# VH-VL binders against NAD kinase (nadK), part 107

Target 1, 268 residues: NAD kinase (nadK), of Syntrophomonas wolfei subsp. wolfei (q0aze0)
Amino acid sequence: MKIILVNNRFKENTEKKAQEIAGQLSALNVEVIIDNGLDEPYAGTVDFIMVLGGDGTMLRAARRYGQRAIPVLGVNMGTVGFLSNIEINELAEYLPLILREEYSLEARMMLEVAVFQQQSLLTRVFCLNELLLRSNSPRMLSFALEISGQKLEPYRGDGLIVSTTTGSTAYSLSAGGPIADPQLDAFIVTPVASHIINKRPLVVSPEREISLHLLEEREAIIGIDGQIKMDFGAENRVLIKRAPHPLLMVNLKAKPFFTSIDRSLQRQ

## First folded at step 9 (VH-VL)

Design M70 (from M1 with heavy chain Y107R; framework fv_oberotatug)
Fold by ESMFold2-Fast, scan of step 9:
Structure M70 (fold): chain C 268 residues (1-268), chain A 124 residues (1-124), chain B 107 residues (1-107)
Amino acid sequence: as target 1 above (268 residues)
Amino acid sequence: EVQLVESGGGLVKPGGSLRLSCAASGFTFSNAWMSWVRQAPGKGLEWVGRIKSKIDGGTTDYAAPVQGRFTISRDDSKNTLYLQMNSLKTEDTAVYYCTTHPRYSGRFLAFDIWGQGTLVTVSS
Amino acid sequence: DVQMTQSPSSLSASVGDRVTITCRASQSISRWLSWYQQRPGKAPNLLIYKASNLESGVPSRFSGSGSGTDFTLTISTLQPEDFATYYCQQSYDKPWTFGQGTKVEIK
């Protein structure tokens, strides 16, 4: 059995714990690859991915490995989050189940983001939460949104978010989007500070294609999961689709999504 | 109302075949891991085998006494679990229970919902 | 295979008595053990899961404890409706295995 341990390179606590866990797994004749984010993703075959950290580390793991149909377990290291299933102090108890493949999987949709310059593909990225188009200056954007060939009236404002249902509790929520059951597959399209007040969040089929481009030359960026940033100008176009494969998240115990989000919102 | 109802039991001769069905209602069957557990008259419980949900790989596992003779399958469109029993032996005589594992629960890997059972008698 | 051995095979006790049933695994199973009650002529029902967690609707007089190889089911104050056979079951390693059962008879 071969396991990738994904951790945060800038957290000494998680790095020390990753080394400790790797030693325990090696003693059980499990081959361990450590991914601290510095190198390219491991290209070989693996049986399981264990993410040691908070939601940010899980988002990175999802971008690197989410399309490979490999079970991914989030292990919380102390920061409260929504993408982990067990706490680090529970790992020893659940480890035998992991090694015997006694766990359930939850499929979470992902986005496929393709950025073009003119007719040329610049990059293709996958993500778990969202794509954010936003102004990189105090000036608002004017941009076009097209959904499955249907051209909407122009948008004017600070930007737009195209989110998965998993991402509904991230940036989309802050911009006024709905909270979505992560077991549903849908795109959530949420305007950011629109100057046209009647521009509402849209919930659309995950089979639709969404495209965005600027109508005026502006300083803008595209953000992916709040972690990747790319410049975006009037010569650029972005195409967003449902990714070919969902992220397969491991569940070893029940995670009470609705009660958890309800408590989080009452404290904000 | 969550319910499991077994059917298909009866008398069969050694070497014969029989197919048991288990109709599920009141929960999302397609997400559940399902097992068959049997109990010989006056004896204890014996796990027969398990089938995982399709999303969890749809794999099957069997106890050694039935491996190669019994096959577990499911039809998620009909919310039904099956046990195909071939090359039956007198030792297979038992009440067969359909039971479920909660998929995402602290009860994971416990058998939390049980049917009423169906009797299989293998006798000449 | 993980062998599960219960002790005693049967017992008789008076209403109000404390009843203890033990279950021993042939190897360490952490806390991956459940307890079931089977009343005469009925299907089993789950009492306790993951060694010590009480199933919803089960009376608080039932409790479970243990880890590794030694586990205990306790009924603090035996009631007439507790006449039944009790089974432990490990979920640590396949095949899943049950203990042989303990019959609790109220005199």
Scores: ipSAE 0.573, ipTM 0.790, lowest interface PAE 2.0, mean pLDDT 89

Design M71 (from M1 with heavy chain Y107K; framework fv_oberotatug)
Fold by ESMFold2-Fast, scan of step 9:
Structure M71 (fold): chain C 268 residues (1-268), chain A 124 residues (1-124), chain B 107 residues (1-107)
Amino acid sequence: as target 1 above (268 residues)
Amino acid sequence: EVQLVESGGGLVKPGGSLRLSCAASGFTFSNAWMSWVRQAPGKGLEWVGRIKSKIDGGTTDYAAPVQGRFTISRDDSKNTLYLQMNSLKTEDTAVYYCTTHPRYSGKFLAFDIWGQGTLVTVSS
Amino acid sequence: DVQMTQSPSSLSASVGDRVTITCRASQSISRWLSWYQQRPGKAPNLLIYKASNLESGVPSRFSGSGSGTDFTLTISTLQPEDFATYYCQQSYDKPWTFGQGTKVEIK
């Protein structure tokens, strides 16, 4: 059995813990690969991915490995997030179940994002939460949204979020989007500070193709999972589709999504 | 109400075959891991085998005494679990229960819902 | 295989009694142990999972404890409906195995 341990290089404690866990797994005849985010993703065959950290580390793991149909377990090292399933102090108890594949899987849809300059593909990335189009200046954007070739009336505002259901509790929530059951597959399209009074969030079939481009030359950025940023101008367009494979998240114990989000919202 | 109902039990001669069914209602069957557990007359419980949900790989596991002779399958469109029993032996005489493992409960390795059982008697 | 041994095989008790049943695993199973109740002519029902967690709807007079190899089921104040056979089950390693059962009968 071969396991990738994904950790946050910028957290000294997680690197030490990753080495400790790697030693424990090696003693059990498990081959371990440590991924701290700086090198290229491991290209070989892998049976399991263990993410040591918070939601940010899980988002990076999902972009690097989410399309490979490999089980991914979130192990919380500090504060509980939405994407972790067990705490680090529970790992020893659950490790026998992990090694015997005694766990359930949750399929979480991902986005495939392709950014073009004119007719040339600039980049293709996958993400778990969302794509954000946002103004990079005090001026509002004017931009076109197409859903499966259907052109909507122009948007005017600070931007737009195209989110997965998993991402419904991230930036989309802050912009007024709905809270969605992560078990559902859907795009959530949420305007950011729209100057058009009745622009509403849209819940769209994951089979749809979404495209965005600017109608006027403006300074804008595309953000992916809050971790990748790139400049976006009138010569650019972005295409968003459901990714070919969902992220397979490991469930070793019940994580009550609705009660967790309810408690979180009451404390905000 | 959540319910499991077994059927298909009866009297069979050694070497014979029998197919048991378990009809599920009141929960999302397609998400559940399902097991068969048997109990010989006057004896304790013995796990027979398990099938995972299709989402979790749909794999099957069997206890050594039945491996190669018994096959567990499921039909999610009919909310039904099956146990195909071949090459039956007198030692297979038992009440057969179907049971669930809850997928998202945090107790998924406990058998939380049980049917009423169906009796299989293997004798001449 | 992990062998589960229950003690005693049977016991006689009166309503109101405190009853304890023990279960021993042939190797450490952490806390991966469940307890079941089977009334005569009925299917088993889950009482306790993961050694000490009370199943929803089960009366609070039932409790479980233990870790590793030694486990105990306790009924603090026996009621008429508690006369039944009780089974422990390990889910640490396949094949999952049950204890031989403990029959709690009227004294």
Scores: ipSAE 0.597, ipTM 0.803, lowest interface PAE 1.8, mean pLDDT 89

Design M72 (from M1 with heavy chain Y107D; framework fv_oberotatug)
Fold by ESMFold2-Fast, scan of step 9:
Structure M72 (fold): chain C 268 residues (1-268), chain A 124 residues (1-124), chain B 107 residues (1-107)
Amino acid sequence: as target 1 above (268 residues)
Amino acid sequence: EVQLVESGGGLVKPGGSLRLSCAASGFTFSNAWMSWVRQAPGKGLEWVGRIKSKIDGGTTDYAAPVQGRFTISRDDSKNTLYLQMNSLKTEDTAVYYCTTHPRYSGDFLAFDIWGQGTLVTVSS
Amino acid sequence: DVQMTQSPSSLSASVGDRVTITCRASQSISRWLSWYQQRPGKAPNLLIYKASNLESGVPSRFSGSGSGTDFTLTISTLQPEDFATYYCQQSYDKPWTFGQGTKVEIK
């Protein structure tokens, strides 16, 4: 069995822990590849991906490996998060179950984001939470949204978020979007500080294609999962679709979504 | 109402065959891992085998006494679990229970929901 | 195979008594152990999972403890509906195995 350990290169404690876990797994005849984000994603065949860290590390793992249909387990390193399933101090207890495939898989939809300049594809990336279009200056954006070829009335505001249901509790929530059951597949389209009073969040079929472009030359940024940022101008267009494969998240113990989010919203 | 209802039990001669069915309702059957557990009259519980949900691989596992003779299958469109029992022996006489590990219930390895059982008697 | 040994095989108790049932595994199973109750003529009911977690709807008088090879089910104040047979079950390694059962009888 071959496992990738994904850790956060900016957290020295996670690198040391990754080495310790790699040693434990090696002693059980498991081959381990450590991915700290510095190199290109491992190109070979693997059986399992273990993510050591918080939600940010899981988002990186999903972008790098989420399209390969490989089980991905989030192991929390002491920071509260929504994408981890077990704590690091529980790993030894659950390790026999991991090795015997005594776990359930939860499919989480992902976005496929393609950015074009005129008619040329510039980049294609996948993400678990959302794409954010936002102004990179104090000036409001004017932009066009099309959903499956249907051209909506122009948007005016600071930007727009196109989110998965997993991303409904991330940036989309902060911008006024709904909380969505992550077991549902849907796009959530949430305006950011819209100056048009009737622009509401939309929940649309994951089979739809969403496109965005600027109607006026402005300084704008495309953000992916809060981790990748790209300049976006009037010559650019972005196309958003459901990714071909969902992220297969490992579920070793109960993580009750609704009670967890309810407590989180009542905190503070 | 969450419910499992077994059927297909009865009297069969040694060497014979029976197919048991378990009709599930009140939960998402397609997500559940399903097991058969049997209990000989006046004896304790014995795990027979398990089938995983299709998203988790749909694989089957069996206890040694039934390996090669029993086959577990599922029909998610009918919310039904099956146990095909071949080459039956007198030692297979037992009440057969259908039981589930709901996929997102919190412990996949505990038998959370049980049917009422169906009696299989292997006798000449 | 992991063998599960329960003790005692049977016990007599009165309503209000504290009852303790023990389960031993032939090898370390961490905390991968569940407890079930079976009333006469009925299917088993899950009481405790992962050694010490109380199943929803199960009265708080039931508790589980232990790890590794030695496990205990305790009923703090026995009620009339608790006269039943109790089984432990390991889920550490297949085949999953049950203890022989402990019958709790009225004294």
Scores: ipSAE 0.589, ipTM 0.798, lowest interface PAE 1.6, mean pLDDT 89

Design M73 (from M1 with heavy chain F108W; framework fv_oberotatug)
Fold by ESMFold2-Fast, scan of step 9:
Structure M73 (fold): chain C 268 residues (1-268), chain A 124 residues (1-124), chain B 107 residues (1-107)
Amino acid sequence: as target 1 above (268 residues)
Amino acid sequence: EVQLVESGGGLVKPGGSLRLSCAASGFTFSNAWMSWVRQAPGKGLEWVGRIKSKIDGGTTDYAAPVQGRFTISRDDSKNTLYLQMNSLKTEDTAVYYCTTHPRYSGYWLAFDIWGQGTLVTVSS
Amino acid sequence: DVQMTQSPSSLSASVGDRVTITCRASQSISRWLSWYQQRPGKAPNLLIYKASNLESGVPSRFSGSGSGTDFTLTISTLQPEDFATYYCQQSYDKPWTFGQGTKVEIK
């Protein structure tokens, strides 16, 4: 059995804990690859991915490995988050179950984001939460939204979010989007500070294709999961589709989504 | 209400075959891992085998005494679990229970829901 | 295979008594142990999971403890409906195995 340990080297004590866990796994005849985010993703075959950290570390793991249909477990290292399933102090108890494949999988849809300049593909990335189009200046954007060939009336505002259901509790929520059951597959399209009355969040089929382009020359960026930023101009177009494979998240214990989010919203 | 109802038990000769069914209602069957557990008359409980949900791989596991003779399958569209029993032996005589261990639960590896059982008698 | 041994095999008790049943695993199973109750002619019912967690709807007079190889089920104040056979079960390693059962009989 081969396991990737994904950690954030810049978080206190995470490298030491990753080495400690790697030693425990090696003692159980498990081959371990440590991914601290500095190198290219491990290209070989692996059986399991263990993410040591908070939601940000999980988002990175999902972008790097989420399309490979490998089970991914989030292990919380003390940071509050929604994408981890067990705490670090529970890991020793659950390790035998992990090694025996005595766990449940939860499929989480991902986005495929393709950015073009004219007809040329510039980049293609995958993400778990959302794509954000936003202004990079005090001026609002004017942009076109097309859903499966249907051209909507122009949007004017600070930007737009195209989110997965997993991402419904992230940036989309802050911009006024709905809370969605992450077991559902759907795109959530949420305007950011729209200056047009009656622009509302949209919930659309995951079979839809969403495209965006600017109608006026503006300084804009697209953001992926809050971690990747790319310049976006009037010569660019972005195409968003459901990714070919969902992220397979590991559940070793119950994590009640609706009561957890309800309490989180009351604490904000 | 949550229910599991077994059927298909009866009398069969050694070497014969029998198929048991377990009809599930009141919960999301497609998410559940399902097991068969048997109990010989006047004896204790013995795990027979398990089938995982399709999202978790849909794999099956069997206890050694039944490996190669019994096959567990499921039909999620009908909310039904099956146990195909071949090459039956007198020692297979027992009440057969279907059981669940649902996903997303702190008792996930325990048998939390049980049917009423169906009696299988293997004799000449 | 992990072998589960219960003691005693049977006991006699009166309503109001404190009853203790023990279960021993042939190797360490951490806390991956459940307790079941089976009333005569009925299907088993889950009481305790992961050694010490009370199943929803089960009366608080039932409690579980233990870790590793030695486990205990306690009924603090026996009621008439508690006369039944009790089984422990390990979920640490396949094949999953049950203890032989402990019959709690009326005195």
Scores: ipSAE 0.601, ipTM 0.810, lowest interface PAE 1.8, mean pLDDT 89

Design M74 (from M1 with heavy chain F108Y; framework fv_oberotatug)
Fold by ESMFold2-Fast, scan of step 9:
Order: C-alpha cells, then sequence, then structure tokens
Structure M74 (fold): chain C 268 residues (1-268), chain A 124 residues (1-124), chain B 107 residues (1-107)
C-alpha cells in the first residue's frame, strides 16, 4: 500500500509530525511519499492520500491529486475547518480502518478552469472551492458572463465568483451567496459588489459551461481557491466547467455539516 | 419509520437453493451498507456477509462458511437487499436477519437497525 | 479470525442488582466493539457502539468500557425488561465476530 502525506509546510512542527507519521506507516509496510508542496505532484500510482493540516492544505491536495479518483482523508492539526474528518490525536485509532479500506466515500464536485488568450489555451487548473474574478485596481470591472452560450446583460462591479457547493461556505458566502448542501452538484455564481441592483446569485446545473471576459481594458485577476493568482485582461477569456472527476473524500466519522455551519454563522 | 422486512425463508432440502429478500423503508437505502446475520436455533449470532453502498464501491464480503455458496446483491431502485443461498447444508439452518450499518466508522460497523428475521430450515 | 469470549455464559439476578458482563478478544481490537441486547423471540437491539458510546434511545443504566482485549457491559440497576441475552461484537477485522452470548435470568 502506497500513501501520499500532504503536509502544511508553513506551520511550525508539521514537518516533524509528518516524518513521525511516515515512520509509523513504514513500520506497517506502507510506502510513504511526503508532499510539502515544493516539488511537482507525485506521478506514480497511489492508494490513499492523507492530508495533515487545515482546509488550505486540503484545497492544495485537491488541486494536485483530486482528478485521480484516489481516496483523500483530512486530518486536522488544530486549525478550525470543514474539510477535515478526524483529529491528529485520533489517527492511531483509525489507522487500522484506513489500511483495511473500512471507510465511506463522499464525492465532491470540482471546477475545471481554462484560461485563454484569444484562441490559445494558457493554462488549465482544477479547484475545489471557487474561481474569483476581481479588479486589481480601484476601478470597477465591466465584464460579460455567458452560461452555455446564453449572454447575460453586462456586469459592472468588483467581480464575480463561480463556486462549487463545497465552496458555498467560503468566499461566495462572504459575497452574499447561498449556503449549499455539499452533496448537491451545482455552480453558484455570486456577484462581488455589483453596481447593478438586480444582479442576484445564480444556482445553475453543473453541466453548464460558464465563460467570462472583460468588456473594457482593466487590471484584473483570476483567483483559484484563494491560493493561486493569475493576471486577467481584455484579451483573456476564462471557461469554467465541471471537472471530469470529483474529489473522493474519506469519512471515518459523521460530519454534521448543517450543525457546524449554524454554529459558525451564530459566532459571526 | 425505519423498517426492514425479510422474506423468502422456508423448508429446503440439503443441496437446494433459496433467495431471501429484505425490503427497506424509512431511510435512504442507496446510502446504506447492509449485512445478513444469522442465528441457529438456540445459538448465538453469526455474521454472514456485507454489501457496501454503490458510492462506496458496492463491494461484498462473506464469512468463510458461506463463501462461494452465498451471494449478496442489492436493487436500490426497489430498496431491496437479497441473499442468494446455494448448495445449502443442514448447518445453514437459522433465522436470517437483514441489518443496516450507518456510513461512518465506529458506528457504521455496528448493526443499528434489524429486521424481524426469516427462518430457513435445511433438512430432509 | 478474532475470537470473542463472553463471561459468564449465564447469570441469575434480581431487579435492582448491578450486573457486569465481560467480553475478551483474542487480539487487540482498540475500541471497535459493540454490545447488543436480544429479548426472547425478538431481533437484537444495539446498546453500545465503539466500546462506550450509548445508542440513542437506550437507557442510561447501560454503560460500556474497555479497550484492547478486555471489555465490560454494566447495567447499574437491573429492570424487568433487561432479562435478555447480551452479545458483544468486534468490528476491527473481518469476518466480524460475536461472543457466544450471556443470558441474564431472573433469580
Amino acid sequence: as target 1 above (268 residues)
Amino acid sequence: EVQLVESGGGLVKPGGSLRLSCAASGFTFSNAWMSWVRQAPGKGLEWVGRIKSKIDGGTTDYAAPVQGRFTISRDDSKNTLYLQMNSLKTEDTAVYYCTTHPRYSGYYLAFDIWGQGTLVTVSS
Amino acid sequence: DVQMTQSPSSLSASVGDRVTITCRASQSISRWLSWYQQRPGKAPNLLIYKASNLESGVPSRFSGSGSGTDFTLTISTLQPEDFATYYCQQSYDKPWTFGQGTKVEIK
């Protein structure tokens, strides 16, 4: 059995903890590959991915490995979040179940984001939460949104978010989007500080294709999961569609999504 | 109301076959892992086998005494679990219970909901 | 296979008594153990899962403890409806195995 350990390289003592866990797994005849984000993703066959960290580390793991249909388990290292299933101090107890494949899987949709310059593909990335289009200057954007070839009236404002249902509680929520059951598959399209009064968030089929381009030359950026940033100008177009494969998240414990969200909203 | 109802039991001769059914209602059957557990008259409980939900791979596992003779299947459109029993032996005489597992570990490996059972008697 | 052995095989008790039943695994199973109650002519009912977690709807007089190889089920104040057979079950490794049962009878 071969397991990738994805760790959070920016937190104190996480590298030492990752090495400790790798040693424990090796003693059980498990081959371990450590991914701290510095190298290219491991290209070989892998049976399981264990993410040691918070939601940010899980988002990175999802972008690197989420399209490979490999079970991914989030192990919380002390940071509050929604994408981890067990705590680090529980790992020893659940490890035999992991090695025996005694767990349930939850499929989470992902976005495929393709950025073009005129007719040329510049980059293609996958993400778990959202794509953000935002102005990189004090000036508002003027931009076009098309949904499956249907051209909407122009948008004018700070930007737009195209989110998965998993991402509904991330940046889309802060911008006024709805809270969605992550077991549903849908795009959530949420305007950011729109100057047009009646621009509402949209919930659309995950089979739709969404495209965005600027109507005026502005300094703008495309953000992916709050972690990747790309320049975006009037010569660029972005195409967003459902990724070919969902992220397969491992459940070793019940995840009370609605109770957790209710508690978080009460505290805000 | 969560309910499991077994049917298909009866008297059968050694070497014969029977197919048991378990009708589920009151919960999302397609998400459940399902097991068969049997109990010989006056004896204890014995796990027979398990089928996972399709989302979790739809795999089956069997206890050694029934491996190769029994097959577990499910029809999610009919909310029904099946146990196909072939090459029956007198030792297979038991009440057969249909039972469900929650999907989460520690709890999902417990048998939380049970049917009333159906009696299978294998004798000449 | 992991073998589960219960002690005692039967016991006689009176209403109001404290009853303890033990279950031993042939190898360490961490806390992957459940307890069931079976009343005569009825299907089993889950009482305790993961060694010490009380199932919803089960009276608080029932409790479980233990880890590794040794586990106990305790009924703090026996009631008339508690005269039944009790089974432990390990969920650590397949095939899942039950103890042989402990019958709690009226004294």
Scores: ipSAE 0.557, ipTM 0.781, lowest interface PAE 2.1, mean pLDDT 89

Design M75 (from M1 with heavy chain F108L; framework fv_oberotatug)
Fold by ESMFold2-Fast, scan of step 9:
Structure M75 (fold): chain C 268 residues (1-268), chain A 124 residues (1-124), chain B 107 residues (1-107)
Amino acid sequence: as target 1 above (268 residues)
Amino acid sequence: EVQLVESGGGLVKPGGSLRLSCAASGFTFSNAWMSWVRQAPGKGLEWVGRIKSKIDGGTTDYAAPVQGRFTISRDDSKNTLYLQMNSLKTEDTAVYYCTTHPRYSGYLLAFDIWGQGTLVTVSS
Amino acid sequence: DVQMTQSPSSLSASVGDRVTITCRASQSISRWLSWYQQRPGKAPNLLIYKASNLESGVPSRFSGSGSGTDFTLTISTLQPEDFATYYCQQSYDKPWTFGQGTKVEIK
């Protein structure tokens, strides 16, 4: 059995814990690959991915490995978050179950984001939460949105979010989008500070293709999961569709989504 | 509301076959791992086998005494679990319970919902 | 296989008594143990899972403890409806195995 341990190198105790866990797994005849984010993703076959950290580390793991249909377990290192299933102090107890494959899987849809300059593909990225198009200056954007070839009336405002249901509680929520059951597959399209008062968030089939381009020369960026930023100009277009494979998340214990989100919304 | 109802038990001769059914209601059957547990008259509980949900691989596991003779299957469209029992022996005489493992670690490895059981008697 | 042994096999008690039942595993099973109650002629019902977690709807007079190889089920103040057979079950390794049962009967 081969396991990737994904950690955040810049947190000292996380790196030490990853080394400790790698030693424990090696003693059980498990081959361990450590991914601290500095190198390219491991290209070989693996059986399981263990993410040591918070939601940010899980988002990175999902972008790197989420398309390979490999079980991914989030292990929380003490920060609040929604994407981990167990706490680090529980890992030793659950490890025999992980090795015996006594766990359930939950599929989470991902986005495939392709950025073009005219007809040339500049980059292709996968993400778990969302793509954000936003202005990089005080000026409003004017941009075109097409959904499966249907051209909507132009948007004017600070930007737009195209989110998965998992991402419904991230930036889309802050911009006025709905909270969605992560078991559903859908795109959530949420305007950011729209100048047009009747532009509403849209919930659309995940089988649709969404394209965006600027109608006027403006400074803009696209953001992926809040972690990757790319310049976006009038010469660019972006195509968003459902990624070929969902992220397979490991459940070792109950993770009550609705009570967790309700509690989070009550705090000040 | 949440309910499991077994059926198909009865009297059968040694070497015979019998198919048990378990009708589930009040929960999302397609997400559940399901087991059969039996109890010989006046004796204790014995796990027979388990079937995982399709998303978790749909695999089956069996106790040694029934391996090769019993087959567990499921029909998610009918919310029904089955136990096909072949080459029956007098030692298979027992009340057969259908039980569920919800998709949570604490309950996943326990039997939290049980049917009332169906009696299988293997004798001449 | 992991063998589960309960003690005692039976005991007599009166309403209001404190009752303890023990379960021993042939190898360490961490906390992967559940307790069940079976009243005469009825299906079993889950009392305790993962050694010490009380199932929803189960009275607080029931408690479980232990880890590794030694486990206990305690009924702090026995009630009339508690006269039943109790089973432990390990879920550490397949095949899952039950103890032989402990019958709690009227003194």
Scores: ipSAE 0.610, ipTM 0.810, lowest interface PAE 1.5, mean pLDDT 89

Design M76 (from M1 with heavy chain F108I; framework fv_oberotatug)
Fold by ESMFold2-Fast, scan of step 9:
Structure M76 (fold): chain C 268 residues (1-268), chain A 124 residues (1-124), chain B 107 residues (1-107)
Amino acid sequence: as target 1 above (268 residues)
Amino acid sequence: EVQLVESGGGLVKPGGSLRLSCAASGFTFSNAWMSWVRQAPGKGLEWVGRIKSKIDGGTTDYAAPVQGRFTISRDDSKNTLYLQMNSLKTEDTAVYYCTTHPRYSGYILAFDIWGQGTLVTVSS
Amino acid sequence: DVQMTQSPSSLSASVGDRVTITCRASQSISRWLSWYQQRPGKAPNLLIYKASNLESGVPSRFSGSGSGTDFTLTISTLQPEDFATYYCQQSYDKPWTFGQGTKVEIK
């Protein structure tokens, strides 16, 4: 059995724990690959991915490996989040079950984001939470949103979020979007500080294609899962669609999504 | 409410075959791992086998006494679980229960919902 | 196979009594153990999962404890509806195995 351990190199305690866990797994004849985010993703075959950290580390793992149909387990290292299933101090108890494949899988949709300069593809990236189009200056944006060939009236404001249902509790929530059951497949399109009073969040079929472009030259950025940032100008277009494969998240424990989000919102 | 209803039990001669059905309602059957558990008259519980949901691979596992003779299958469009029993032996006489392991409830390793059972008697 | 042995195989008790049933695994199973109740003529019902977690809807008089090889089910104040057979079940490794059962009957 081959396992990738994904950790955050910039957190010293996480790197030490990853080495410790790798040693324990090697003693059980498990081959371990450590991914601290600095190198290219491991290209060989693997059986399981264990993410050591908070939601940010899980988002990185999803971008790097989420399209390969490999089970991914989030192991919380002390940060509060929604994408981890067990705590690090529980790992020893669950490890035999992981090795025997005694776990269920939860499919989470992902976005495929393609950024173009005129007609040329600049980059294609996958993400678990959202794409954010945002002004990179105090000046608001004027931009066009097209959904499956349908051109909406122009938007004016700070930007727009196109989110998965998993991302409904991330930036989309902060911008006034709905909380969505992550078991549903849908795009959530949430305006950021719209200057037009009637612009509301939209919930649309995951089979739709969403495109965005600026109507006026402005300083803007495209943000992916809050981790990747790219310049976006009037010569650029972004196309968003459902990724070919969902992220397969490992469920070892009951995940009471609605009670968890309710508790989080009450704490403010 | 969540219900499991077994059917198809009856009297069969040794060496015969029988197919049991389990009709599920009140939950998302396609997401559940399903097991068969049997109980000989006046005796304890014995796990027969399990089938995982399709997303978890749809694989089956069997207890040694029934391996090679019994086959578990499911039809998610009909919310129905099946147990095909071949080469039946007298020691297969038991009440057969279908049970759930709902994947979203954390009960994957426990049998949380049970049907009322169907009696299979292997005798002449 | 992991063998599960329950003790006692039967006991007699009165309403209001504290009842303790034990279950021993032939090898360490961590906390991967469930307890079931089967009333006469009825299907089994899940009481406790992962050694000590009370199933929704189960009365608080039921509790479980233990880890490794030794496990205990306790009924703090026995009620008339509690006269039943109780089974432990390990889910650490396949095949899933049950204890032989403990019958709790009226004195």
Scores: ipSAE 0.396, ipTM 0.695, lowest interface PAE 2.9, mean pLDDT 89

